# Designs tried in a protein design chat: VHH binders against q9p7j3. Part 20

Target 1, 174 residues: q9p7j3
Amino acid sequence: MILPLFPETQVHVFVYENVSNCAAIHEQLISQNPIYDYAFLDAATILYKKQVYSAIIRALEDRRDEQMKTKTIHSEVILSLSPKTEISSAFRQFSMTKKSKNIVVVKIDSKLTEEEEFERLDKLVEGNRVEFSDEELQKLIDFKVLKKNYKLDPSTLENPLASILSSIALRGYS

## First folded at step 16 (VHH)

Design ec6
Fold by ESMFold2, fold request of step 18:
Structure ec6 (fold): chain B 174 residues (1-174), chain A 122 residues (1-122)
Amino acid sequence: as target 1 above (174 residues)
Amino acid sequence: QVQLVESGGGLVQAGGSLRLSCAASGFTFSDYTMAWFRRAPGKEREFVAAITYEGDDTFYADSVKGRFTISRDHAKNTVSLQMNSLRPEDTAVYYCAAASYDMGTITEYDYWGQGTRVTVSA
């Protein structure tokens, strides 16, 4: 997918359930294997497609404006999901961990079609791809985690989208 | 001001042992994943070992598993690399590195030491 404001930037998002090798992926990340250049998110933290796209857009805007706080666009996406400005906290809250069961994987600046990128990614992730859709994401979310990450109160949990998107959009402007 | 200072390098015969140390200052040591990387002459820098900020989990490159042990001392703010059964191909400059997060993306090591030379003679 190409976002209208970023016509030269191809983005792909994949969702996997029942992932059995998150610990092995973590080892590859920590050892800096360049084949793993994605953002790996814990699906327990993601309820909406728009949550992910808003973080991607925020990261791309910060890159365009030379305001990135992290070294790569993929790490900037993870930071951009968080309502807070502290980088390590954002990673602890939203990243895939070695104990994650379901993940959302983001590729930005892809030079491949969605199918080609999937073929590459599928060699790295041992799990079952599902559709990137609100329907599938809501099966994988942990609402207690979502509430904690975005400080949602009970009235907001019925319709949390606007609160989540405003947290992403307004981070650092207070 | 963040500072990583390696020590313990030197010349050693194949089959021998060395212990490298890295003294860390200028950040909350327990919040950082610490790692060792190395660069052999004419080669790119490569990962050797890491110890995570959460849980002190350890990771090793395949080429050093069973021979090298990474550890850290939170009281002294040091990370160490015990290198046993050294081989000539372990000859390199060894660098200490630190990262404030180690999950989600390829780990970005923001702080690096100046390196310490290890030479393993046949």
Scores: ipSAE 0.786, ipTM 0.889, lowest interface PAE 0.6, mean pLDDT 90
Fold by OpenDDE, look of step 16:
Structure ec6 (fold): chain B 174 residues (1-174), chain A 122 residues (1-122)
Amino acid sequence: as target 1 above (174 residues)
Amino acid sequence: QVQLVESGGGLVQAGGSLRLSCAASGFTFSDYTMAWFRRAPGKEREFVAAITYEGDDTFYADSVKGRFTISRDHAKNTVSLQMNSLRPEDTAVYYCAAASYDMGTITEYDYWGQGTRVTVSA
């Protein structure tokens, strides 16, 4: 996928359900295995495609403006999902954990087609790939976690997308 | 200022043991995943072991599994590496490292020690 505002950057997003090896993936990440160069998100924290895209765009903008708060574009994506500025908080809120069962995987600066990238990633993730859509994401979301992460209340729950996007866009501008 | 100070390195015969220690200061120790890396002569730095900020998970390189044990003491702000059954190929400078996050993407370690030399003779 090519984003209109970043035509030189190819992005891929994948969704996996019933992932059995999140702990093993964690081990690879902590050991700095370069073939695991992705952003691994807990699907329980993701409700909309636009939520993911907004975070990606924010991260890319930060990189463009040389204002990244983290060291890599993928870590910046994870941070960008959060309304908080604290990096550790953002990661605890949105990143995959060893207990995750469903994940959203983001690849930035891919040089491969979506299918080629999937073939690589599929060797790393032991789970079932599902469509990256609002419909599928809604099946995986934990609303308790979502409400906590974005401080949603009964009034904002009527249109959570607007609140989420505002939180992402305005992080650091309060 | 942030400091990671390694100690415990030295010369040991093959089959012997060493215990490395890393003393941390200048940051909130309990918020960081701690790790050991090593760099052998003529080789790139490689991951050895890590322990999460809560101490509930440990990770090891395949080459050291069953021989090395990583642990941490929050009261003393130290991380240790017990190295048993040492081999000549374990010869390297060993570095202590700290990371504020370790999930979701490749871990980037924020702080590094100066290293302690371990030499294992045949």
Scores: ipSAE 0.818, ipTM 0.917, lowest interface PAE 0.5, mean pLDDT 95
Fold by ESMFold2, look of step 16:
Structure ec6 (fold): chain B 174 residues (1-174), chain A 122 residues (1-122)
Amino acid sequence: as target 1 above (174 residues)
Amino acid sequence: QVQLVESGGGLVQAGGSLRLSCAASGFTFSDYTMAWFRRAPGKEREFVAAITYEGDDTFYADSVKGRFTISRDHAKNTVSLQMNSLRPEDTAVYYCAAASYDMGTITEYDYWGQGTRVTVSA
């Protein structure tokens, strides 16, 4: 995928359900294995494709403007999902953990086609790939978690997309 | 001001034991994952062990599993590395490191100590 404002930046997003090895992936991250250079998100926190794309766009804008708060673009995506500016809170709320069952995986600045990147990633993740689509994401979301993460009230829960996207786009301004 | 201060390094005979300690200040210790890395002469820094901010999980490089034990003490704001059955190959400067998050991406360790030297003689 190519985003219009970032035409030289190739991005891939994958969704896995029924992942059995999140604890093993966590171990590779903490020991800094460079093969695992992705953003690993808990799918229970992701309801829409646009939620992920908006976080990617915000992270890329902050990189362009030299306003990144974290050291890598992948960590910046995780921060960008949060309506708040506190880095550790964003990671605790949105990242894959050892207990996660379903995950969304983001690769930014890929030099590979989607299927080539998938082949690499599939060696690392023990789970079932599903389509990155609103239909599949809605099967994996935890609405209680979503409401907490974005402070959604009953009036916004029927169509929370605009509230979520505003939170991502305006973090630090509101 | 954040500080990580290692202590407990020194000269030890192969097969011996040594306990490293890292005193942390200037941040909320319980919110940080703590780790030990080491750098041998002429080599790149390598991961040794980590203990999560909850204290529930520990991780070890394959080369030290079964010989080294990481632990943390929230009351004293310290992390320790008990090093048993030491080998000459363990000779290195050992660095304490702290990360405010350790999941979702490759862990970025925000703070580093100046290191403590461990020399293991044949």
Scores: ipSAE 0.770, ipTM 0.880, lowest interface PAE 0.6, mean pLDDT 90
Fold by ESMFold2, fold request of step 18:
Structure ec6 (fold): chain B 174 residues (1-174), chain A 122 residues (1-122)
Amino acid sequence: as target 1 above (174 residues)
Amino acid sequence: QVQLVESGGGLVQAGGSLRLSCAASGFTFSDYTMAWFRRAPGKEREFVAAITYEGDDTFYADSVKGRFTISRDHAKNTVSLQMNSLRPEDTAVYYCAAASYDMGTITEYDYWGQGTRVTVSA
């Protein structure tokens, strides 16, 4: 997909459930294998498509404005999910870990179609691809984690979208 | 001021052992993933081993698995690399590196030492 404000930027988002090799992926990230140039998110932290797109848009805006805090666009997406500007906290809260079971994978600046990118990614991730949709994300979310990450009270947890998007949009201005 | 200082390099015969050490200061040591990289003459820098801030999990390049052991001493803020069964192809400058996060994307190592030379003679 191409976002209207960023017409030169191809973005793909994939969701995998029942992933068996997150520890192996983590090893490849830490050893800097360039084939793994994606943002790997823990699906337990993602409830909405708009949550991911808002983080992508914020990261792309910061890149356009030369305001990125991290070294790559993919790391900037992870930071952008956080309501705070502290980089290591954002990674600890939203990233896939060796213990993750379901993941959301983001590729920005792809030169491949969605199907071509999927074929590449599917060689790296041992899991079952599901649709990137609010319906599938809702099955994978951990609401306790969501509440903690965005400091939601019980009543906003029923319909937390506006609170989450506000947190992403207001990061650094409060 | 962040500082990573490697020591313990030297000349060793093939089959021998050597222990590298890296003293770290200027950051909260327990919050950082520590790694060793190496650069052989004429080659690109390559990953050797890492030990994570979360749980002290260890990772090794395939070329060194079973021969090298990374460890850290939280009391002394040091990370070590025990290198056994050394081979001539292990000859390189070894660098200590630190990252404040090691998951989610390809790890970005923000701090690097000056390196310590290891030469393994046939």
Scores: ipSAE 0.806, ipTM 0.893, lowest interface PAE 0.5, mean pLDDT 90
Fold by OpenDDE, fold request of step 18:
Structure ec6 (fold): chain B 174 residues (1-174), chain A 122 residues (1-122)
Amino acid sequence: as target 1 above (174 residues)
Amino acid sequence: QVQLVESGGGLVQAGGSLRLSCAASGFTFSDYTMAWFRRAPGKEREFVAAITYEGDDTFYADSVKGRFTISRDHAKNTVSLQMNSLRPEDTAVYYCAAASYDMGTITEYDYWGQGTRVTVSA
């Protein structure tokens, strides 16, 4: 996928359900295995495709403007999902953990087609790939976690997408 | 300024035990994942163990699993590595490291110690 605002950057997003080896993946990330050069998100915290895209765009903008707060573009994606400025908070809110069951995986600066990238990633993730769509994400979301992460109330829950996008866009401006 | 200071290294016989300690200062200790790495002679640095912010999760390399135990003390701002059943192949300089977030992606650790030498004789 090519984003309109960043035509030179190829991005791929994958969704996996019923992942049995999140603990093993997490260990590889801790050990800095370069084969695992992705952003691994807990699917329980993701409701919309636009939520993911907005975070990706913000991360890319930060990189473009040389304003990244994290070490890598993938960690910046995770930070960009959060309304909070603290990196640790963002990771606690949105990053995959060893207890995760469903995950969203983001690849930035891919040199491969979506299918080729999937073939590589599929060797690392033991789970079932599903479509990256609002419909599939809706099946995996934990609304309690979502409401907590973005401080959604009965009023904002009527249009949660707007609130989420606003939180992402305005992080650090309040 | 940020500082990580390792201690506890030394010479030990195979099958013996050793406890390493790392004292952290100059940053908010509770906001960092702590880890141990090691570099053996003629080899690249490799991951040994890690412990998350509040110590609720630990991770180990396969080569040390069941023999090494990582722990942290927030009151003292220290991270420790208990090494049991040591082997000659465990001989290395051991480094303490800190990362400002829980690893959900590949990244570099923010801070590193100078290392402490561990030598295991046959």
Scores: ipSAE 0.033, ipTM 0.424, lowest interface PAE 3.4, mean pLDDT 91
Fold by OpenDDE, fold request of step 18:
Structure ec6 (fold): chain B 174 residues (1-174), chain A 122 residues (1-122)
Amino acid sequence: as target 1 above (174 residues)
Amino acid sequence: QVQLVESGGGLVQAGGSLRLSCAASGFTFSDYTMAWFRRAPGKEREFVAAITYEGDDTFYADSVKGRFTISRDHAKNTVSLQMNSLRPEDTAVYYCAAASYDMGTITEYDYWGQGTRVTVSA
Protein backbone atom coordinates (compact mmCIF):
# COMPACT_ATOMS: atom_id res chain seq x y z
CA MET B 1 0.00 0.00 0.00
CA ILE B 2 1.13 3.49 -0.85
CA LEU B 3 -0.05 6.36 1.27
CA PRO B 4 -0.94 9.49 -0.71
CA LEU B 5 1.12 11.70 1.56
CA PHE B 6 4.13 9.44 1.31
CA PRO B 7 4.24 8.00 -2.19
CA GLU B 8 7.84 6.89 -1.80
CA THR B 9 7.05 4.68 1.18
CA GLN B 10 5.36 1.34 0.81
CA VAL B 11 3.42 0.15 3.84
CA HIS B 12 1.83 -3.18 4.59
CA VAL B 13 -0.48 -4.05 7.44
CA PHE B 14 -1.45 -7.55 8.44
CA VAL B 15 -3.82 -8.90 11.04
CA TYR B 16 -3.43 -12.26 12.68
CA GLU B 17 -5.79 -13.97 15.07
CA ASN B 18 -5.16 -16.93 17.32
CA VAL B 19 -1.43 -16.46 17.27
CA SER B 20 0.29 -19.16 19.27
CA ASN B 21 3.87 -17.96 19.18
CA CYS B 22 3.80 -14.37 20.40
CA ALA B 23 6.28 -15.26 23.11
CA ALA B 24 8.66 -16.63 20.52
CA ILE B 25 8.25 -13.53 18.40
CA HIS B 26 9.06 -11.42 21.43
CA GLU B 27 12.18 -13.41 21.98
CA GLN B 28 13.30 -12.76 18.44
CA LEU B 29 12.67 -9.06 18.83
CA ILE B 30 14.68 -8.97 22.02
CA SER B 31 17.45 -10.92 20.38
CA GLN B 32 17.54 -8.34 17.58
CA ASN B 33 16.75 -10.75 14.81
CA PRO B 34 16.55 -8.48 11.77
CA ILE B 35 14.06 -10.80 10.10
CA TYR B 36 11.48 -9.53 12.57
CA ASP B 37 11.74 -5.92 11.46
CA TYR B 38 8.08 -5.04 11.92
CA ALA B 39 5.84 -3.20 14.32
CA PHE B 40 3.97 -5.82 16.28
CA LEU B 41 0.80 -4.47 17.86
CA ASP B 42 -1.67 -6.08 20.18
CA ALA B 43 -4.90 -6.27 18.22
CA ALA B 44 -6.81 -5.86 21.46
CA THR B 45 -5.81 -2.20 21.36
CA ILE B 46 -6.74 -1.46 17.75
CA LEU B 47 -10.29 -0.62 16.73
CA TYR B 48 -10.00 1.09 13.35
CA LYS B 49 -7.89 0.95 10.25
CA LYS B 50 -7.69 4.72 10.43
CA GLN B 51 -6.18 4.40 13.86
CA VAL B 52 -3.31 2.42 12.43
CA TYR B 53 -2.98 4.64 9.38
CA SER B 54 -2.96 7.74 11.52
CA ALA B 55 -0.17 6.34 13.62
CA ILE B 56 1.78 5.35 10.53
CA ILE B 57 1.34 8.78 9.02
CA ARG B 58 2.36 10.44 12.26
CA ALA B 59 5.47 8.29 12.41
CA LEU B 60 6.34 9.02 8.80
CA GLU B 61 5.84 12.72 9.39
CA ASP B 62 8.12 12.56 12.37
CA ARG B 63 10.74 10.83 10.29
CA ARG B 64 10.34 13.31 7.48
CA ASP B 65 10.76 16.17 9.87
CA GLU B 66 13.65 14.45 11.64
CA GLN B 67 11.74 14.50 14.87
CA MET B 68 11.42 10.84 15.64
CA LYS B 69 11.43 10.14 19.34
CA THR B 70 12.22 6.48 18.99
CA LYS B 71 15.07 4.65 17.32
CA THR B 72 13.16 3.03 14.48
CA ILE B 73 10.23 3.89 12.25
CA HIS B 74 8.36 0.86 13.55
CA SER B 75 8.81 1.86 17.15
CA GLU B 76 7.69 5.33 16.15
CA VAL B 77 4.46 3.83 14.83
CA ILE B 78 3.85 2.29 18.22
CA LEU B 79 4.59 5.55 19.97
CA SER B 80 2.32 7.36 17.54
CA LEU B 81 -0.63 5.24 18.60
CA SER B 82 -0.43 6.60 22.10
CA PRO B 83 -1.76 9.83 23.54
CA LYS B 84 1.16 9.67 25.93
CA THR B 85 4.59 11.02 25.18
CA GLU B 86 6.47 8.38 27.11
CA ILE B 87 7.83 5.67 24.89
CA SER B 88 7.56 3.05 27.58
CA SER B 89 3.94 3.91 28.17
CA ALA B 90 3.13 3.68 24.50
CA PHE B 91 4.70 0.27 24.22
CA ARG B 92 2.90 -0.97 27.30
CA GLN B 93 -0.33 0.28 25.81
CA PHE B 94 -0.09 -0.96 22.28
CA SER B 95 2.81 -3.30 21.68
CA MET B 96 2.38 -7.02 21.32
CA THR B 97 3.25 -8.98 24.41
CA LYS B 98 3.96 -12.62 24.99
CA LYS B 99 0.38 -12.90 26.21
CA SER B 100 -1.13 -11.48 23.07
CA LYS B 101 -3.35 -13.72 20.98
CA ASN B 102 -4.23 -11.41 18.16
CA ILE B 103 -1.83 -9.00 16.54
CA VAL B 104 -1.56 -6.29 13.96
CA VAL B 105 1.72 -6.25 12.11
CA VAL B 106 2.96 -3.17 10.32
CA LYS B 107 5.79 -3.04 7.82
CA ILE B 108 7.23 0.29 6.77
CA ASP B 109 9.54 0.77 3.81
CA SER B 110 8.71 -2.56 2.29
CA LYS B 111 10.41 -3.45 -0.95
CA LEU B 112 8.02 -6.30 -1.58
CA THR B 113 4.47 -6.67 -2.72
CA GLU B 114 1.85 -7.28 -0.10
CA GLU B 115 1.71 -10.94 -1.01
CA GLU B 116 5.47 -11.32 -0.97
CA GLU B 117 5.69 -9.61 2.37
CA PHE B 118 2.95 -11.83 3.68
CA GLU B 119 4.85 -14.90 2.59
CA ARG B 120 7.81 -13.74 4.61
CA LEU B 121 5.78 -12.79 7.63
CA ASP B 122 3.77 -15.98 7.50
CA LYS B 123 6.93 -17.89 8.28
CA LEU B 124 7.29 -15.90 11.47
CA VAL B 125 3.74 -15.76 12.77
CA GLU B 126 1.84 -18.87 13.72
CA GLY B 127 -1.74 -17.74 13.42
CA ASN B 128 -4.59 -17.07 11.06
CA ARG B 129 -4.42 -14.09 8.80
CA VAL B 130 -7.62 -12.09 8.64
CA GLU B 131 -8.57 -9.08 6.62
CA PHE B 132 -7.26 -5.73 7.73
CA SER B 133 -10.67 -4.15 8.13
CA ASP B 134 -12.71 -2.37 10.74
CA GLU B 135 -15.02 -5.34 10.83
CA GLU B 136 -12.26 -7.77 11.72
CA LEU B 137 -10.57 -5.38 14.11
CA GLN B 138 -13.82 -4.90 15.97
CA LYS B 139 -13.91 -8.60 16.65
CA LEU B 140 -10.50 -8.49 18.28
CA ILE B 141 -10.70 -5.27 20.28
CA ASP B 142 -10.78 -5.15 24.05
CA PHE B 143 -12.91 -2.14 24.81
CA LYS B 144 -11.69 -1.98 28.37
CA VAL B 145 -8.16 -1.58 27.12
CA LEU B 146 -9.25 0.85 24.44
CA LYS B 147 -11.11 3.01 26.94
CA LYS B 148 -8.11 3.02 29.20
CA ASN B 149 -5.58 3.79 26.50
CA TYR B 150 -7.49 6.74 25.13
CA LYS B 151 -9.38 7.74 28.27
CA LEU B 152 -12.71 7.35 26.57
CA ASP B 153 -15.85 8.31 28.47
CA PRO B 154 -19.52 7.84 27.68
CA SER B 155 -19.60 10.97 25.56
CA THR B 156 -16.51 10.18 23.51
CA LEU B 157 -17.52 6.56 23.13
CA GLU B 158 -20.28 7.72 20.85
CA ASN B 159 -17.60 8.47 18.30
CA PRO B 160 -14.45 6.66 19.38
CA LEU B 161 -12.66 7.23 16.11
CA ALA B 162 -12.72 10.99 16.48
CA SER B 163 -11.35 10.74 19.98
CA ILE B 164 -8.66 8.28 18.99
CA LEU B 165 -7.51 10.34 16.05
CA SER B 166 -7.49 13.47 18.16
CA SER B 167 -5.39 11.72 20.76
CA ILE B 168 -2.91 10.58 18.16
CA ALA B 169 -2.74 13.94 16.44
CA LEU B 170 -2.46 15.96 19.62
CA ARG B 171 -0.03 13.79 21.50
CA GLY B 172 2.05 16.06 23.64
CA TYR B 173 -0.29 19.00 23.15
CA SER B 174 -3.28 18.10 25.32
CA GLN A 1 27.84 8.72 32.61
CA VAL A 2 25.99 5.56 31.71
CA GLN A 3 27.96 2.58 32.80
CA LEU A 4 27.54 -1.17 32.63
CA VAL A 5 30.22 -3.10 34.43
CA GLU A 6 30.39 -6.84 34.05
CA SER A 7 32.07 -9.13 36.54
CA GLY A 8 32.31 -12.78 37.42
CA GLY A 9 34.10 -14.09 34.39
CA GLY A 10 37.01 -16.46 34.60
CA LEU A 11 38.34 -19.89 33.87
CA VAL A 12 36.15 -22.87 34.64
CA GLN A 13 36.17 -26.52 33.72
CA ALA A 14 33.51 -28.05 31.55
CA GLY A 15 30.45 -28.88 33.59
CA GLY A 16 31.24 -26.10 36.02
CA SER A 17 29.30 -22.99 36.89
CA LEU A 18 29.84 -19.26 36.87
CA ARG A 19 27.71 -16.34 37.86
CA LEU A 20 28.13 -13.15 35.92
CA SER A 21 26.97 -9.85 37.26
CA CYS A 22 26.41 -6.52 35.61
CA ALA A 23 26.19 -3.32 37.61
CA ALA A 24 24.26 -0.56 35.92
CA SER A 25 24.46 3.15 36.61
CA GLY A 26 23.68 6.44 34.96
CA PHE A 27 20.20 5.57 33.72
CA THR A 28 16.80 4.50 35.03
CA PHE A 29 17.45 0.82 35.42
CA SER A 30 13.80 -0.16 35.73
CA ASP A 31 13.00 1.32 32.33
CA TYR A 32 15.32 -0.98 30.46
CA THR A 33 15.33 -4.53 29.33
CA MET A 34 18.63 -6.06 30.31
CA ALA A 35 20.40 -8.66 28.28
CA TRP A 36 23.53 -10.70 27.97
CA PHE A 37 25.36 -11.23 24.74
CA ARG A 38 28.55 -13.07 24.00
CA ARG A 39 31.22 -13.09 21.38
CA ALA A 40 33.39 -16.11 20.88
CA PRO A 41 36.71 -15.89 19.10
CA GLY A 42 36.19 -15.69 15.37
CA LYS A 43 32.41 -15.55 15.73
CA GLU A 44 29.80 -12.86 15.63
CA ARG A 45 28.19 -11.51 18.73
CA GLU A 46 25.17 -13.56 19.69
CA PHE A 47 22.23 -13.14 22.01
CA VAL A 48 22.36 -15.15 25.22
CA ALA A 49 19.56 -14.02 27.49
CA ALA A 50 17.31 -11.11 28.30
CA ILE A 51 15.01 -10.04 31.08
CA THR A 52 12.29 -7.45 30.70
CA TYR A 53 12.31 -4.14 32.51
CA GLU A 54 10.02 -5.41 35.23
CA GLY A 55 11.72 -8.75 35.45
CA ASP A 56 8.56 -10.66 34.69
CA ASP A 57 9.76 -12.23 31.45
CA THR A 58 12.98 -13.91 30.49
CA PHE A 59 14.29 -15.05 27.15
CA TYR A 60 17.11 -17.37 26.27
CA ALA A 61 19.00 -18.47 23.25
CA ASP A 62 18.32 -22.09 22.42
CA SER A 63 21.93 -22.94 23.04
CA VAL A 64 21.72 -21.93 26.68
CA LYS A 65 18.15 -22.84 27.61
CA GLY A 66 18.01 -24.97 30.69
CA ARG A 67 21.57 -24.10 31.63
CA PHE A 68 21.61 -20.34 32.02
CA THR A 69 19.36 -18.18 34.17
CA ILE A 70 19.08 -14.43 33.91
CA SER A 71 17.83 -12.34 36.80
CA ARG A 72 17.83 -8.75 37.88
CA ASP A 73 17.80 -6.82 41.13
CA HIS A 74 16.18 -3.43 40.86
CA ALA A 75 17.29 -2.44 44.31
CA LYS A 76 20.90 -2.95 43.36
CA ASN A 77 20.60 -2.09 39.68
CA THR A 78 22.20 -5.35 38.72
CA VAL A 79 21.53 -8.07 36.22
CA SER A 80 22.99 -11.51 36.67
CA LEU A 81 23.59 -14.55 34.55
CA GLN A 82 23.86 -17.86 36.30
CA MET A 83 25.66 -20.23 33.99
CA ASN A 84 25.50 -23.90 34.81
CA SER A 85 26.72 -26.96 32.97
CA LEU A 86 29.20 -24.87 31.08
CA ARG A 87 30.65 -26.17 27.85
CA PRO A 88 33.77 -25.28 25.92
CA GLU A 89 31.57 -23.70 23.26
CA ASP A 90 30.37 -21.24 25.91
CA THR A 91 33.83 -19.69 25.89
CA ALA A 92 33.41 -16.06 24.96
CA VAL A 93 33.46 -12.50 26.13
CA TYR A 94 30.11 -11.85 27.72
CA TYR A 95 28.56 -8.43 27.42
CA CYS A 96 25.82 -6.81 29.40
CA ALA A 97 23.41 -4.64 27.43
CA ALA A 98 20.43 -2.41 28.11
CA ALA A 99 17.53 -1.64 25.80
CA SER A 100 14.66 0.75 26.23
CA TYR A 101 10.98 -0.25 26.32
CA ASP A 102 10.61 -0.81 22.58
CA MET A 103 9.65 -4.44 22.90
CA GLY A 104 7.29 -4.49 19.97
CA THR A 105 9.90 -3.84 17.33
CA ILE A 106 13.46 -4.65 16.47
CA THR A 107 15.64 -2.22 18.32
CA GLU A 108 19.23 -1.57 19.17
CA TYR A 109 20.49 -1.95 22.63
CA ASP A 110 21.35 1.47 23.91
CA TYR A 111 24.12 0.65 26.33
CA TRP A 112 26.83 -1.95 26.45
CA GLY A 113 29.38 -3.07 28.95
CA GLN A 114 33.01 -3.73 28.21
CA GLY A 115 32.56 -7.43 28.69
CA THR A 116 33.89 -10.14 30.94
CA ARG A 117 35.77 -13.13 29.62
CA VAL A 118 34.54 -16.62 30.28
CA THR A 119 36.79 -19.53 29.41
CA VAL A 120 35.55 -23.07 29.68
CA SER A 121 38.21 -25.73 29.43
CA ALA A 122 37.55 -29.24 28.33
Scores: ipSAE 0.054, ipTM 0.490, lowest interface PAE 3.2, mean pLDDT 91

Design ec8
Fold by OpenDDE, look of step 17:
Structure ec8 (fold): chain B 174 residues (1-174), chain A 122 residues (1-122)
Amino acid sequence: as target 1 above (174 residues)
Amino acid sequence: QVQLVESGGGLVQAGGSLRLSCAASGFTFSDYTMAWFRRAPGKEREFVAAITSEGDDTSYTDSVKGRFTISRDHAKNTVSLQMNSLRPEDTAVYYCAAASSDSGTPTEYDYWGQGTRVTVSA
């Protein structure tokens, strides 16, 4: 997929449910295995496609403006999901853990087609791929976690997307 | 200003044990994943073990699993590697390394120590 604002950057997003090897993937991330050059998100924290895209765009903008706070574009995506400026907090909030069961995987600067990237990623993730859609994400979300991460209250729960997007966009500007 | 200083290396017989330590200074220790690498004679540097910034997760190369244990002390800004049941193939210079804390997402480590030599005789 090509984002209109970043036509030179190819992005792919995948969703996996019932992943059995998150612990193993997590270990590879800790060891900084370059084969695992993705943003691995806990699907329990993601409610909308636009949430993911917004974070991706924010990360790309940060890179463009040479204002990245993290080391890699993928880590910047994770940071960009958070309303908090602390990197460690963002990762605790949104990144895949060894206990995760459902994940959203983001690839930025891909040199492959979506299908080729999927074939590559499918060698690393032991789970079932599902459609990247609001419908599928809604099945995987933990609303308690979502409310906590974005400090949603009854007044914002009616339209959480607006609140989420605002949090992403305005991180560090409050 | 940033320093990683390894210690604890030495000569040991096969089956013996060593405990390596790395003292960190000049950066916010709690915001970094800490790791041990090693470089054997004639070989490239390889990953040995890592521990997350929070200390709640660890990873090991397959050849050291069950024998080596990585730990960290936030109060002392140190990371340690307990090496048991040492083998001649464990002979190497062991390096301490730090990566900004994003739970292993970074592609490279930011800081490196000078290394401590471990020699395991047959």
Scores: ipSAE 0.022, ipTM 0.331, lowest interface PAE 6.6, mean pLDDT 91
Fold by ESMFold2, look of step 17:
Structure ec8 (fold): chain B 174 residues (1-174), chain A 122 residues (1-122)
Amino acid sequence: as target 1 above (174 residues)
Amino acid sequence: QVQLVESGGGLVQAGGSLRLSCAASGFTFSDYTMAWFRRAPGKEREFVAAITSEGDDTSYTDSVKGRFTISRDHAKNTVSLQMNSLRPEDTAVYYCAAASSDSGTPTEYDYWGQGTRVTVSA
């Protein structure tokens, strides 16, 4: 897809459930294998499509403005999900780990159609692709993790979207 | 001041062994994934091996599996690469690298050593 404010940037987002090889993917990431140049997120941390798109938009804005804090746009997406600016915390909170079971995978600056990118990704991920939708994400979320990551109290947990999006949009302001 | 200092390189005959060492200082060693990369003459730097911050998981490029062993010593702040059954294609400058253990993308190695040369003669 194309985001309106970034018309030259093609983005794809994939969701996989029941992933059996997160440990193998993790091995390829620590080896810096360029074939794995995606952002691999733990789906237990993602409740909304807008959560992911807001992080992508924030990362693209920071790249445009030469204010990225990480080395790649994909690592910047992971940082952008966090309400804090500390890189290590963002990665600990949102990244796929070798223990993850469900993942959200983001590709920015893709030169491929969605189905072509999926064909590449499907060789790397052993799991079941599901629709990138709020309905599917809701089945995969861990609400205790969500509450911790965004410091939601009981009243904001009733309608957490605005609080989450505010955290992403306002990260780094006092 | 962060430093990664490699040692243990040299000339060795094919089939021989070397042990590389990397002394780390200036950061909290136990929080970092440590890795070895190598650069053969005229080629790009390539991954060799990594060990997680806790030391419980290792990764190797296919060409070295079963021959090389990465290990770390938290008391000495060192990471080592035991290189057995060396082959001429292992000839390269070997670099120590360190990265945060938090990764959901190809790992960003924040710190790099200056390298130690390994030459394997046929």
Scores: ipSAE 0.451, ipTM 0.799, lowest interface PAE 1.7, mean pLDDT 88

